# Designs tried in a protein design chat: VHH binders against Probable 3-hydroxyacyl-CoA dehydrogenase. Part 24

Target 1, 346 residues: Probable 3-hydroxyacyl-CoA dehydrogenase, of Deinococcus radiodurans (p83589)
Amino acid sequence: MKIKKAAVIGAGVMGAAIAAQLANAGIPVLLLDIVLPDKPDRNFLAKAGVERALKARPAAFMDNDRARLIEVGNLEDDLKKLKDVDWVLEAIIEKLDAKHDLWEKVEKVVKKTAIISSNSSGIPMHLQIEGRSEDFQRRFVGAHFFNPPRYLHLLEVIPTDKTDPQVVKDFSEFAEHTLGKGVVVANDVPGFVANRIGVYGIVRAMQHMEKYGLTPAEVDQLTGPALGRASSATFRTADLSGLDIISHVATDIGGVTPDDEDFTLTESFKNMVAGGILGDKSGSGFYKKTKDEKARPRFSTTCKPANTKTRARCACPPWTPRANLSPSATPCTPWKARKATSCAPP
Below, E stands for the ipSAE of ESMFold2; O stands for the ipSAE of OpenDDE; V2 stands for 0.75 times the mean of E and O plus 0.25 times the DockQ between their complexes.

## First folded at step 15 (VHH; framework vhh_vobarilizumab_d1)

Design n1 (from g3 with A97T; at its last look DockQ between E and O 0.78; V2 from the best seeds 0.00; counts 0 for: pae E 4.8 > 2)
Fold by ESMFold2, look of step 15:
Structure n1 (fold): chain B 346 residues (1-346), chain A 121 residues (1-121)
Amino acid sequence: as target 1 above (346 residues)
Amino acid sequence: EVQLVESGGGLVQPGGSLRLSCAASGFTFSFYAMAWYRQAPGKGRELVAFITSGGSTNYADSVKGRFTISRDNAKNTLYLQMNSLRPEDTAVYYCATPYKWDDETGYTDYWGQGTLVTVSS
């Protein structure tokens, strides 16, 4: 298919970053968002999105001249310009009422040959198209980008039962050849394939940490740079993402596939989330967040060990035994720093 | 300044009816979707119904056939007609629209102050 011009609706973090990547690929982009009542510039949000992308670190644009391909506008004044685009991608608020309202408006103006997509990760595609014409539904396909879009190779393509298979094929080829994406066709369920894989790894790490009495820092020493991940390892990544978000995604997947133990959250993790230990945003997760990015406690809150015999801590600076134990665990005598008989680094 | 002001709540008997209103100002009401949410004592907020700018409606299963959402774009007013009320409908009802922007969290909802509906003998 020939996508000569695209529109991105929603100029938040993802929408602006996707518009930048389309511009990197040489595609002119119409970037639209709502009119804010308290701003005299009716295009404030779309302009702010482009400015954010221009200042992004790591860089969203391959060079800043690419921003010239992005035309900003707003949904009240500029929606009619969708008659000129070959692809519309939605990245607005994750609320079904907002998406229904948008699609109702888009259907009335978009050209009949355009592909229509949502970047939604949490709202099934089939729910979004309820009430749309058969023709609209046949051309609708989910297109879920990962942040930051320039650097993360994966793109999930999510057809509904109504999506024309030729649209899936044509869009996937465009994404692969023009956008340089690794396309995965995913089912229209919460927690698409890539979210499931990422959450699976974190959940399994938590389960193994409990079973073998490892600390989050020990797991991260083994799993971060050595496995080609970003500098944030498994549990550091969980703290950056938010433990409540991890909990929500794992629970959603578990509800759809209740027999899959791979997504079963440990009781220790559930207790952390219930206790407000949510990662960096709460000041503590598996690690304690500090303002000095060079200073980090060697150990922080841990999951309860699966083996009750592992009450002894590995060699580490003295900490209270309760920091390593659940409320039900028997406290142990703190180790002397150089004489501890504990296993594995804490 | 965007304002959403609910009214029409009160005490009604089971099986009774009540009509809620939400007066909206400070934005182009006719262009945006609107919703009713409710929050029962000790529970989180839940969606009751929404209506698009073009008049398309959607209802929670628990209220289908009993509640009707509507809007009057000339008066900038959202309505909820509630019939066949049950004790389980007891809640604070909120008018909302999901088109607020916050620099830290992104999109969020504008909320009204709420109006209490109590269904009790």
Scores: ipSAE 0.273, ipTM 0.720, lowest interface PAE 4.8, mean pLDDT 78
Fold by OpenDDE, look of step 15:
Structure n1 (fold): chain B 346 residues (1-346), chain A 121 residues (1-121)
Amino acid sequence: as target 1 above (346 residues)
Amino acid sequence: EVQLVESGGGLVQPGGSLRLSCAASGFTFSFYAMAWYRQAPGKGRELVAFITSGGSTNYADSVKGRFTISRDNAKNTLYLQMNSLRPEDTAVYYCATPYKWDDETGYTDYWGQGTLVTVSS
């Protein structure tokens, strides 16, 4: 089977970026989203998705001209256009009712040879397709991309027990040869492979970091290139991903996995997230990006002004060495108003 | 503007029945799935039941066989028939529809104000 035209449903961050990657590969894409009642333009969300993708850094498009391969539409007016596509991928809200509703609609319109996929990271694939025909289920395969889709090589392909093995093969070949992805076939279990293992690793690293009195930097030195892993290691990876996302994923997976798989978040981490310390997107997480004397990018552990009496209420993690705190610094402000400060490296 | 307005809550004895309604406006009601959620005191919000635009239904295990979700597209109204009510069903019940866009978080839901259901002897 050859995929010549695709549809992406959901024009959020991931959907739009995936559409851009398809365009990069020369695949015409129909990008659909819902109609917003408060917007005059019925295609507002799809258009906004393309605009975000055009402005993305790092760049979602190899060439902005590739955006011409994306046709924008909405689900109310343009659902019927799905009859002409070879592959449908959803990247909508992570809710089961929304997924069921969508697939019920898609099943009525999509051609019988089309492959159907979900970009879901949390909802099991087999649950999404409950109530669908055997034919639909046969053609359904999870396709879990990672952000940003252009740059992250991994693609998890998640079949169900009803998925045709030929569909898995055909889709995997397409993903590898056309989209330039590294395919990992994953079981349809909570967190599949990458999130389950990755988030577990982050959570356990946090636990052990506190237990042994280590710093985030020390942990990353141990869990990055020294182990043949990426330079972002553990906590830089967490900051890049978003600490709120890590929190949600850990909670969700931990809620459905065996008790011996400990996904318990530390209180310090919970306090960071509750305090709006969410990683790169909030300007600080475990690290804060700074510049050295030569204006070279550096990462420093987040710290607060030195006040030992209020340290527990401040944004700086408890594992921050006291030596890295400025004794002359102003008292820590409430978390709602405070900015994380960079501590000198130990 | 999207509006969801719940009604029909109240005090009922164990084993009793209530029928909740949700009046929807500001969007194409017939096109979207609808759901009932509930939040008991000190607990998180949980899904009770949902119904697709096509009329397919799903229920939480705790309410299967007792609750029935339905919709009238002509009236833009969602219903929840609750039979054989139990004290553990005490909660604020919310109707919701997916497909709300949030610029910060992406997709979320529209929610009503909720209606209180109290099951007590």
Scores: ipSAE 0.572, ipTM 0.839, lowest interface PAE 1.0, mean pLDDT 86
ESMFold2 (binder alone), look of step 15: mean pLDDT 81; pTM 0.809

Design n2 (from g3 with T108E; at its last look DockQ between E and O 0.01; V2 from the best seeds 0.00; counts 0 for: pae E 5.3 > 2, unsure alone 64.9 < 65, placed apart)
Fold by OpenDDE, look of step 15:
Order: structure tokens, then C-alpha cells, then sequence
Structure n2 (fold): chain B 346 residues (1-346), chain A 121 residues (1-121)
């Protein structure tokens, strides 16, 4: 099976970014979202999605001209257009009832040869397709992208016990050959593979960081390229992902996993999240993006020393890397011995 | 260290052909999509052609049917065969790897230094 045209339903951050990646691959995309009653433009959300993708950093499009391959629409007026697409991917709100509703509608209009996918990261695939026909179920396969879709190579393909193996094969080939993704076939379990392992790793790293009195930077040095992993390692990855997301995923997965899979968040981390320290999206996480004298991006601490003149008490959070501290700052105690300071999350 | 080194540019008459090469190093070439961009004088940089890790290709409308992007994973080399060249194809052509991690800036694109293609009578 050849996928020549696709539809993405849900024009949020991921939906729009995935649509952009499809466009990058030369695949015409129908991007659909709901009609907002308070907006005169019935395609407002879809258009907004494209605009967001055009302005995204890092860039969602290889060339903004690729946006021409995206046709915007809405679920009320343009649902019937799904008859012409070879692949449908949803990236709507993470609500099971909403997805059921969507799939019921999609099933009525989509052609019989189309592959159907969910980008869900949390809702089991088999639950999403309850109530659908056997034919629909055999063509359904999870497609879990990671943000940003253009740059993150991994794509989890999540079949159910009802999914046709040929669909898995065809879709995987498409993803690898056309979209340039690295496909991992995952079981339809909480967190699938990447989130379960990745978030577990982050959580355990946080625990051990505190246990051994390490800094985030030190942990990242140990858990990045030194282990054959990405340069973003552990905590930079966390900042990029969003600390609130990490918190939610850890909590959700931890709630359904065996006790020997310890997803317990550290108190320090909880306080960060509670204090609105959420990573890149909030301007600060374990690291803070700053600009140097030439306006070049740099990473620095989340706080400044309170008083550089008096070399008074360490005013930086316990997670501040030593290298990022002012030379005039008083040395901080080891991580495990540190208590709340002026820069500590509330 | 990631390096992209373009070659093959030069002066060619209208209707002529050139083949550009991009030697890639410092990353697993076969794992990543690659692209050619060009920047004409006084214009912005534009996508010319794109090839996925799996070999799927895409072209700008302006070059479709005339240019061919290809790759040799064994040689870590990206190619752009340019046929039926036109004066409007005059530009600096850049090889790009759309996957890059920078510790300071995050994800970015890798770029070569470019190679000049001049199409003139």
C-alpha cells in the first residue's frame, strides 16, 4: 500500500507539527480541527495550527513553502474529504470519549484501504477502537510521534491484537522510507516503550542525583553520549519535554506499573513543577536559556546569586550546576545537604 | 564533529548539467534525511530537494523534472544531479542535514559552506 495523501485530525502542537513533517516528505495533508463557535472562520484552529508550525523553533518545516501541501479544514465541513486519503492520524485531546466520537465519524467516511492511526501517548490503542467494526480495527495502528516530529527520529508503531500484520508492515515501511522515521513496534501497554523507559530513567536519575549529591549537569555528562545516548541526556531532555509532562507521565505510568518499577518523583522535582518551573516552555527548568553578549543562546542557572558583593549564602537552587555559578558566589553544600534557599522553588 | 562539504559547483552554460556532491561525516549518515538548499543573490534560502533516510525524494516545483537528489549511504555522500540548467538556477547550493543537536541551542540543521553554481552564457 502506498500512502499518497494523508489527513491529520487535531491541529494542536503535535498535529500541526506532524502535518508539517508530512509536507516535508511531499505528502499532501488535510489538516482538520473543530469549528469554534466564537470565531467567524470555521477553519480557525487548523489555520492557527499551520501558523504555529510556520513559526515553530526549531522549524517544523524544512521550507515554509511546504505549507502549501497542507489543506486546512474542519470536522463539520470537510470530514467527507477523508474518503480520498490513504492515512488518517488523530492528534486530538487525550480523552477517550472524544476519540470514540471521532473514530465513529471517521469510520463512516474513510475508504476501506486507508490506515487509521492515533498519536496518543497515554490512551491504550485497543480502548480507542472499541465499538468499531472488525474492518476498522484491522486497519488501526498507533503512530506515536515525539516532539518535535521533524527532529526526533523515533516513531512508535503500536498495533493491537486486531491489527493486520500487513498494515503494520506497510505503515512501518512508509514511516521509514517516506517520513524518515525509525520505527519501533511497541506493545499496547502504558507508556508503550519510549515513555515508559525514558520517564523511568529520568525519575531514577533524579533519585540517584539526590542520593549521590550530583548536579543535573553531572548526571547529563554521565547519561548522554558517554552511554551512547543523545546529547540532551537526562535533564536537558526533561526540560525540552516539559517538566509537567514528565510529572504527569511518571504519575500515570507509576500508578499502573509493578512496585519494582519505581516512578516516585523526588520532592525537589515536585516543588519545581509546583513552582512553575516547567522547562523550556516556561523559560527555566533544570537549565535556563540565556543570551550572551552577542545574543547567542546559552544555558545558565535558573537563578542569580543574591549578592555578588558579599559572597553571602548560596542563593542558587540545589540543582544549579557548579559551572554556572558566579565566581563570587559562596559555594553551595552538596545536593543531599541542601535546603530551601532564596532561589528554591516554593 | 559533524561536517558537510559541498563540491561540484562551477560555471555552466544554459542547458548544461552539473552534479553536486556533499560529503558527510561526524554522524550516522544513513540514519538521517538530507536536503539541498540554494540561495540566489538577493533572495532567501530555498529548499531545492529533499531525500529521506529511506530514499524518498521531494523537489521544489522550479526544479522538478530537471534535478535529481540521491544518496550513497556507503560513501556518506549526498548528490544533486542538475540538468537543463537555467540562469535562474544560479545560486550558492547548500547541503543540509535536518537533524542536529546543539548543547546551547537545541535541535538545528547542519549546513555546509555551500558551492556556487553559475549558469550564464
Amino acid sequence: as target 1 above (346 residues)
Amino acid sequence: EVQLVESGGGLVQPGGSLRLSCAASGFTFSFYAMAWYRQAPGKGRELVAFITSGGSTNYADSVKGRFTISRDNAKNTLYLQMNSLRPEDTAVYYCAAPYKWDDETGYEDYWGQGTLVTVSS
Scores: ipSAE 0.156, ipTM 0.673, lowest interface PAE 2.2, mean pLDDT 85
Fold by ESMFold2, look of step 15:
Structure n2 (fold): chain B 346 residues (1-346), chain A 121 residues (1-121)
Amino acid sequence: as target 1 above (346 residues)
Amino acid sequence: EVQLVESGGGLVQPGGSLRLSCAASGFTFSFYAMAWYRQAPGKGRELVAFITSGGSTNYADSVKGRFTISRDNAKNTLYLQMNSLRPEDTAVYYCAAPYKWDDETGYEDYWGQGTLVTVSS
């Protein structure tokens, strides 16, 4: 089957970025989100998603004129347009009730030959399709992109027990040939194979940081660009991904994993998450950003679930190019000092 | 503006029944899923039940068979019929919808103010 037009439902960070990558590949995209009652523009969220993707760094579009391939709309007025697409990808809020509600609506309007997918990493695909027709279930396959979708090669394809193997084959060929993705077919379990490897690395780094008394910045200097990894190092990557997401995935995997893999979260990490220290999205995580990232690179660590901007700073600059450290600064020991920027609570 | 207003809470004996209502306004109620959550003293909020716009229901194991979620789309009202109540059902019950947007944090839930249910002799 040939995918000539797609729909992306959900214009958050991930959905808008996926729509941009589809547009880069020359595919017309219908981008839909909910109507906000307090906004006069009923397409506000989808439009804001495209504008965010146009401003993204690194660039989400290979050329900004590619945004012309994205038609914005909303779920109340424009859902009927799904009759014209060959692939529907869901990237909405990670709540089962919202996904069930969406799939009930989509099933009533979507083309009978369309492939239907979820970008969810936390909600198993088989739970999402409960209550859907056998025909819908046969055409449903998970398609998990990694952020940012333009630059991360991997795409997980997640069939359920009900997914037609021909759909898996056709979608995987589309993803490889048209989107340039490296496809991995993964089992429909929490924390899919690729996510599991990434989360395991982060969890092990947390355990070793605590054991050896290292700061997040020291670990990132040893594991980041100097070793040929992506521009985000281990704890920087954790802050980008969301510490609550890492906590949830690690807990789920740990509940089903044999004892030869240790996914045990440290108590200091659990306390950070419980205290609302969730990474970049909450304004702080293992690192804290200032309002002007360019004027003062972030390199302090959290001792307590509290605002760290007003306390003593550590001088290790993990965001700087070339991994150079300031010779005049001493890295903080996060687990032994009582200052908010350099230690965990007792 | 979006508003969710719970009512119907109160004190009831173990084994008794109670019916909660949630009046919704400020959004297209009939297009969205709705949920009941509860929060016992000293604990976090937990999902009790949800119902899709099309009427499909899901229940926490602890209430399955005793509680019934329903909705009246013409009246923009969500209901929770609670039967065979137990002391452990004591909590503040909240009406919720997972479709709020915040410019800084993204998707969130709309919440009501809650209605207290106390089950005790």
Scores: ipSAE 0.195, ipTM 0.676, lowest interface PAE 5.3, mean pLDDT 78
ESMFold2 (binder alone), look of step 15: mean pLDDT 80; pTM 0.805

Design n3 (from f3 with Q1E L2V E23A G35A Q44G V78L I92V K113Q P116L; at its last look DockQ between E and O 0.52; V2 from the best seeds 0.00; counts 0 for: pae E 4.2 > 2)
Fold by ESMFold2, look of step 15:
Structure n3 (fold): chain B 346 residues (1-346), chain A 121 residues (1-121)
Amino acid sequence: as target 1 above (346 residues)
Amino acid sequence: EVQLVESGGGLVQPGGSLRLSCAASGFTFSFYAMAWYRQAPGKGRELVAFITSGGSTNYADSVKGRFTISRDNAKNTLYLQMNSLRPEDTAVYYCAAPYKWSDESGYTDYWGQGTLVTVSS
């Protein structure tokens, strides 16, 4: 079985980036999302996803001309086009009701030979297929990409107990040969093996922040730029990943592995998520995103350090071989609001 | 332009029944899942029930067997039949339309104004 054309449903950060990686591999992609009632362009979300992928840093497309392979559409007008694809990948919100609603629609139109997948990291695959025909269930396999999909080459393949082993084999060969992924076949449990390490680090940092009375900036100074680590230190990484995603993954891991108390979320974090403070995608998280940060990366090699005017990164010492961190220096405080801003894009 | 207008709330004795309605407009109602949430005084909003566009339902444990969610796609109306009401069901009940199911958009839904249900002896 060959995957010659794919659909990606959900044009958020992951869905658009996965569509770009499929286009890099030469696979035509139908990228669909919902219709926003207040937008005259019914394909607004899918188009915005492609635009974001074209501007992504690091680059989502190997060559921006690859974007020609992505056809945008919406679920109301273009769902019928799923009859022509060999693989449907869902990358929508991590809510079981939304996924059930989607799968009910997809089952009615999708080619009977197509492979069907979810990029979900927290919702077990077996729960998603409840209520679907045996034929649909046999062709369903989780396919969990890591952000950013072009550069994090691990791909988790997650069969259910109903997934046809031949589908697992065929999909894994496609992922390895065509997408260049390192495939790991994982159990259908929340958090999967590789994602647990990333979430573990973030949850541990939150717990230690509470225990030692530190700010997010102080923790990131100790675990990031002052120690020569990547620009996406612990809480910066959380803001990039999405606090709601981290919340779902950590909660689900804690429910499946109760002995692993290191996945217990702090009350302050739970309050942030409940208040709609979800990281960069909501305009605020542990840090607030500025216009300059949207236009230029703060750690980009294209930004000259002496001339760069970026949001203050707190009162951190400069990069030195000996870390010159002072607890008396005032770290940059995160954005203070408890509730989501009303500035989110449509 | 999306509007969700709840009705049918009121005062009822324990053990009584109410039927809530939600008139929906400004979107393709029949295509989307719909939900009822409630908010008791001093608490956050919590899911009561949802129904997919195809009619599949899910209920909070606290209401299972007592409440029934349904929809009439011809009338663009969502319903919640509430039987065997308890004082703990006292809350403002909200109709919700889930429009933000992309990873980019987060979890925000459109909400109605709410209808108050008071269950008291």
Scores: ipSAE 0.313, ipTM 0.712, lowest interface PAE 4.2, mean pLDDT 76
Fold by OpenDDE, look of step 15:
Structure n3 (fold): chain B 346 residues (1-346), chain A 121 residues (1-121)
Amino acid sequence: as target 1 above (346 residues)
Amino acid sequence: EVQLVESGGGLVQPGGSLRLSCAASGFTFSFYAMAWYRQAPGKGRELVAFITSGGSTNYADSVKGRFTISRDNAKNTLYLQMNSLRPEDTAVYYCAAPYKWSDESGYTDYWGQGTLVTVSS
């Protein structure tokens, strides 16, 4: 089977970026999203997705001209256009009711030879397709991309027990040869492979970091290239991913995994997230990007100086020594401030 | 503007029945799935039941056989028939409508203000 045209449903960060990657590969893409009642343009979300992709850094498009291969639409008006595509991928909200509703609609329109995929990172694939025909289930395979899709090589392919092995083969070949992805076939279990192992590693590293009184930098030194892993290691990876995302994934997976798989988040980590320390997206996480005397990018542990008047400080990791706090740094805002004693190591 | 208005909550004895309604406006009601959620005191919000635009239904295990979700597209109204109510069903019940773009990080649902259901002897 050859995929010549695709549809992406959901024009959020991932959906739009995946559409861009398809365009990079020369595949025409129909990008669909919902109609927003408060917007006069019925294709507002799809258009916004393309615009974000065009402005993305790092660049989602190899050439901005590739955006011409993306046709924008909405689910209310353009669902019928799915009859002409060879592959449908959803990247909508991570809710089971929304998934069921979508697949019920898609099943009525798509041609019988089309492959159907979900980009879900958490909802089991077999649960998404409950109630669908055997034919639909046969053609359904999870396709879990990682952000940003252009640069992250891994693609998890997640069949169910009902998926045709030929579909898995055909899709995997397409992903490897056309999209330039490294395919890993994963079991349909919580967190599949990458998230389950990766987030577990981060969570356990946090626990052990506190237990042994280590710094994030020390942990990353131990868990990066020294182990044959990426230079971002553990906590830099977490900052890049988003600490709120790590929190959600850990909570979700931990809720459905065996008790011997400990996904318990540390109180310090929870406090960071609650305090708006979310990683790169918030300007600070375990690390803060700074410049040295030669204007070279450096990463330092994030902690703002204590307010001398209130004896309060910003939410910061307990492993940050007081001596390392710059007295000249901007004081914490009241909503991010807590007692200095709360930043002491456990 | 999307509006969801829940009604029908109240005090009921164990084993009693209630029927909740949700009046929806501001969007194409018939096109989207609808859901009921509930939040008990000190607990997180949980899915109770959902119904697709096509009429397919799904229920939480805790309410299967006791609760029935339905919809009237002509009236833009969602219903939850609750039978054989138990004290553990005490919660604020929320109607949820189609998801919307919230920010660059993802989607969120439309929610009503909720209606309180108290099951007590």
Scores: ipSAE 0.497, ipTM 0.813, lowest interface PAE 1.1, mean pLDDT 86
ESMFold2 (binder alone), look of step 15: mean pLDDT 82; pTM 0.820

Design n4 (from e1 with Q1E L2V E23A G35A Q44G V78L I92V K112Q P115L; at its last look DockQ between E and O 0.42; V2 from the best seeds 0.00; counts 0 for: pae E 4.7 > 2)
Fold by ESMFold2, look of step 15:
Structure n4 (fold): chain B 346 residues (1-346), chain A 120 residues (1-120)
Amino acid sequence: as target 1 above (346 residues)
Amino acid sequence: EVQLVESGGGLVQPGGSLRLSCAASGFTFSFYAMAWYRQAPGKGRELVAFITSGGSTNYADSVKGRFTISRDNAKNTLYLQMNSLRPEDTAVYYCATPYKWDETGYTDYWGQGTLVTVSS
């Protein structure tokens, strides 16, 4: 199936960012939102969404000229234009009644061959399609992007028990080949797609840190200011948020989707939390809270030993900070362990 | 200016009936879904029922079979027929749009509420 034109309904943070990513891929996009009764510009929300995406940091558009592929409109005046699109993606407020109302309207105008999707993070797909025709239900498939969509590779494709398997196949191929996404087909269970970006990044960083023998400080140098994230990079952010809270959220999500490796906590992290190492509130986390100018990474003492199948991958040596480095010195190359501190392969 | 004005609350004995009304103005009423929420003493607001612009309805389990939501798009009016009332239904009832309208999304509009008291 070939998606030549798409619509995104909802011009909030996610909807506008997804529209930008579609435009990056060369797909013309109709971006719609509601009419605000007290604004003279009936397209105010969709225009605001595009302007937000143009100003986003990190950049939502690969080239700002791509924004010309986005046609803005509103649901009262422009819903009829859905007859011309091959894919409708909903990214409106997470309220079931609003989604039912929207789908009731969309069903009346959308062409019979269009794929219909929700970016919902908390409302099961099967609940959204209740009351829709069998034909609509067969073409409906969840498509959950992670924020920010341009930079997070993962896309969850969530069929219901009514979704036509060919629609799943066609949409997944489009997402992989045109959008460059890593597609995972996920079960339609409550809550499995919710609140993924912060916890996903932290959990994946922990997994890769152990696999590749990096320290928390090395990961934060690569994932913080260099990638345009907040000044509190991945593990600094975890320490600020509380490691027990992150553990609870990841475990809760993992319990709903038990075979989802993206939310599987490492044993070393679980041991930190069980031991009362909960971040800044406990005086230590991935970093010790101290009067020193630089925090000492705690993780250097908890690397797991390799098993028999991975014995060639030795534990990473402790991070050794360069004390008194000038703040104006910006690394041009990635930090890496010195030869003397690396384990040799077996 | 969006306005939602509830009426029809009052005192009712257990097992009795009451009909709430909500007069809406300042927006295209027929385009939007509408809802009733309630807030009992010491509790947060909870959804009671909603009705889509096309007339499809949904109810909280606690009121299903006893309450009926309806709308009259010609009169811009939302209704809640409440039958077989129980003391647990005592609350302030609010008419609302289920949409939030802010710089990044929709804003719920709420009426001032109408008090329903179910007591002997």
Scores: ipSAE 0.296, ipTM 0.717, lowest interface PAE 4.7, mean pLDDT 76
Fold by OpenDDE, look of step 15:
Structure n4 (fold): chain B 346 residues (1-346), chain A 120 residues (1-120)
Amino acid sequence: as target 1 above (346 residues)
Amino acid sequence: EVQLVESGGGLVQPGGSLRLSCAASGFTFSFYAMAWYRQAPGKGRELVAFITSGGSTNYADSVKGRFTISRDNAKNTLYLQMNSLRPEDTAVYYCATPYKWDETGYTDYWGQGTLVTVSS
């Protein structure tokens, strides 16, 4: 089977970026989303998705001209256009009722040879397709991309027990040869492979970091290239991913996994997230990106004094040594100011 | 503006029945899935039941055989018939639709909830 045209449903961050990657590969894409009642343009969300993708850094498009391959629409007016596509991928809200509702609609319109996929990171694939025909289930395969889709090589392909092995093969070949992805076939279990193992590693690293009084930098030194892992190691990876995302995934997976798989978030981490410390996207996480005297990128601790006169400090992670707190430092976190004594490791 | 308004909650004895309603406005009701959630004191919010725009239904295991979710598209109303109520069903019940967009991404619309108390 050859995929010549695709549809992406959901024009959020991931959906739009995936659509861009398809366009990069020369695949025409129908990008659909819901109609917003408060917007006069019925294609507002799909258009906004394309605009975000065009402005994305790093660039979602290899060439902005590739955006011409994306046709925008909405689910109310343009669902019927799904009859002409070879592959449908959803990247909508992560809710089971929404998924069921969508697949009911899609099943009525898609041609019998189309492959159907979910970009879900957490909802089991087999649960999404309950109530669908055997034919639909046969053609259904999870396709879990990672952000940003253009740059992250991994694609998890998640079949169910009902998925045709030929569909898995055909889709995997397409993903590898056309989209430039590294395919990993994953079991249909919570968190599949990457999130389950990766987030578990981050969570356990946090627990052990606090237990042994280590710093994020020390942990990353131990869990990066020294172990044959990426240079972003553990906590830099977390900052890049978003600490709110890590929190969400850990909570979701931990809720459905065996008790011996401890996904318990530390209180310090929970406080960071609650305080709006979310990683790179908020300007600070476990690290804050700074520049040295030679304007070279450096990573520093996120705990800094908020007010030198009142001796108020940023709420500090437990790994921040008191000696590293500069009285002249400016606030670096949205955290509530606290006394300097509260920033010292226990 | 999207609005969801729950009604029908109250005090009922174990084994009793209640019927909840949710009046929806501000969106194309017939196009979207609808759901009932509940939150008991000290517990997290949990899915009770949902119904797709096509009329397919799904239930939490704890309420299967006792609760029935339905919808009237002509009236833009969602219903939850609750039979054989148990003390553990005590909660605030919320109506929700899964299609909302804000600057942070996809979210749900929620009503204010209606309290159901099952007690002897």
Scores: ipSAE 0.641, ipTM 0.872, lowest interface PAE 0.7, mean pLDDT 87
ESMFold2 (binder alone), look of step 15: mean pLDDT 82; pTM 0.825

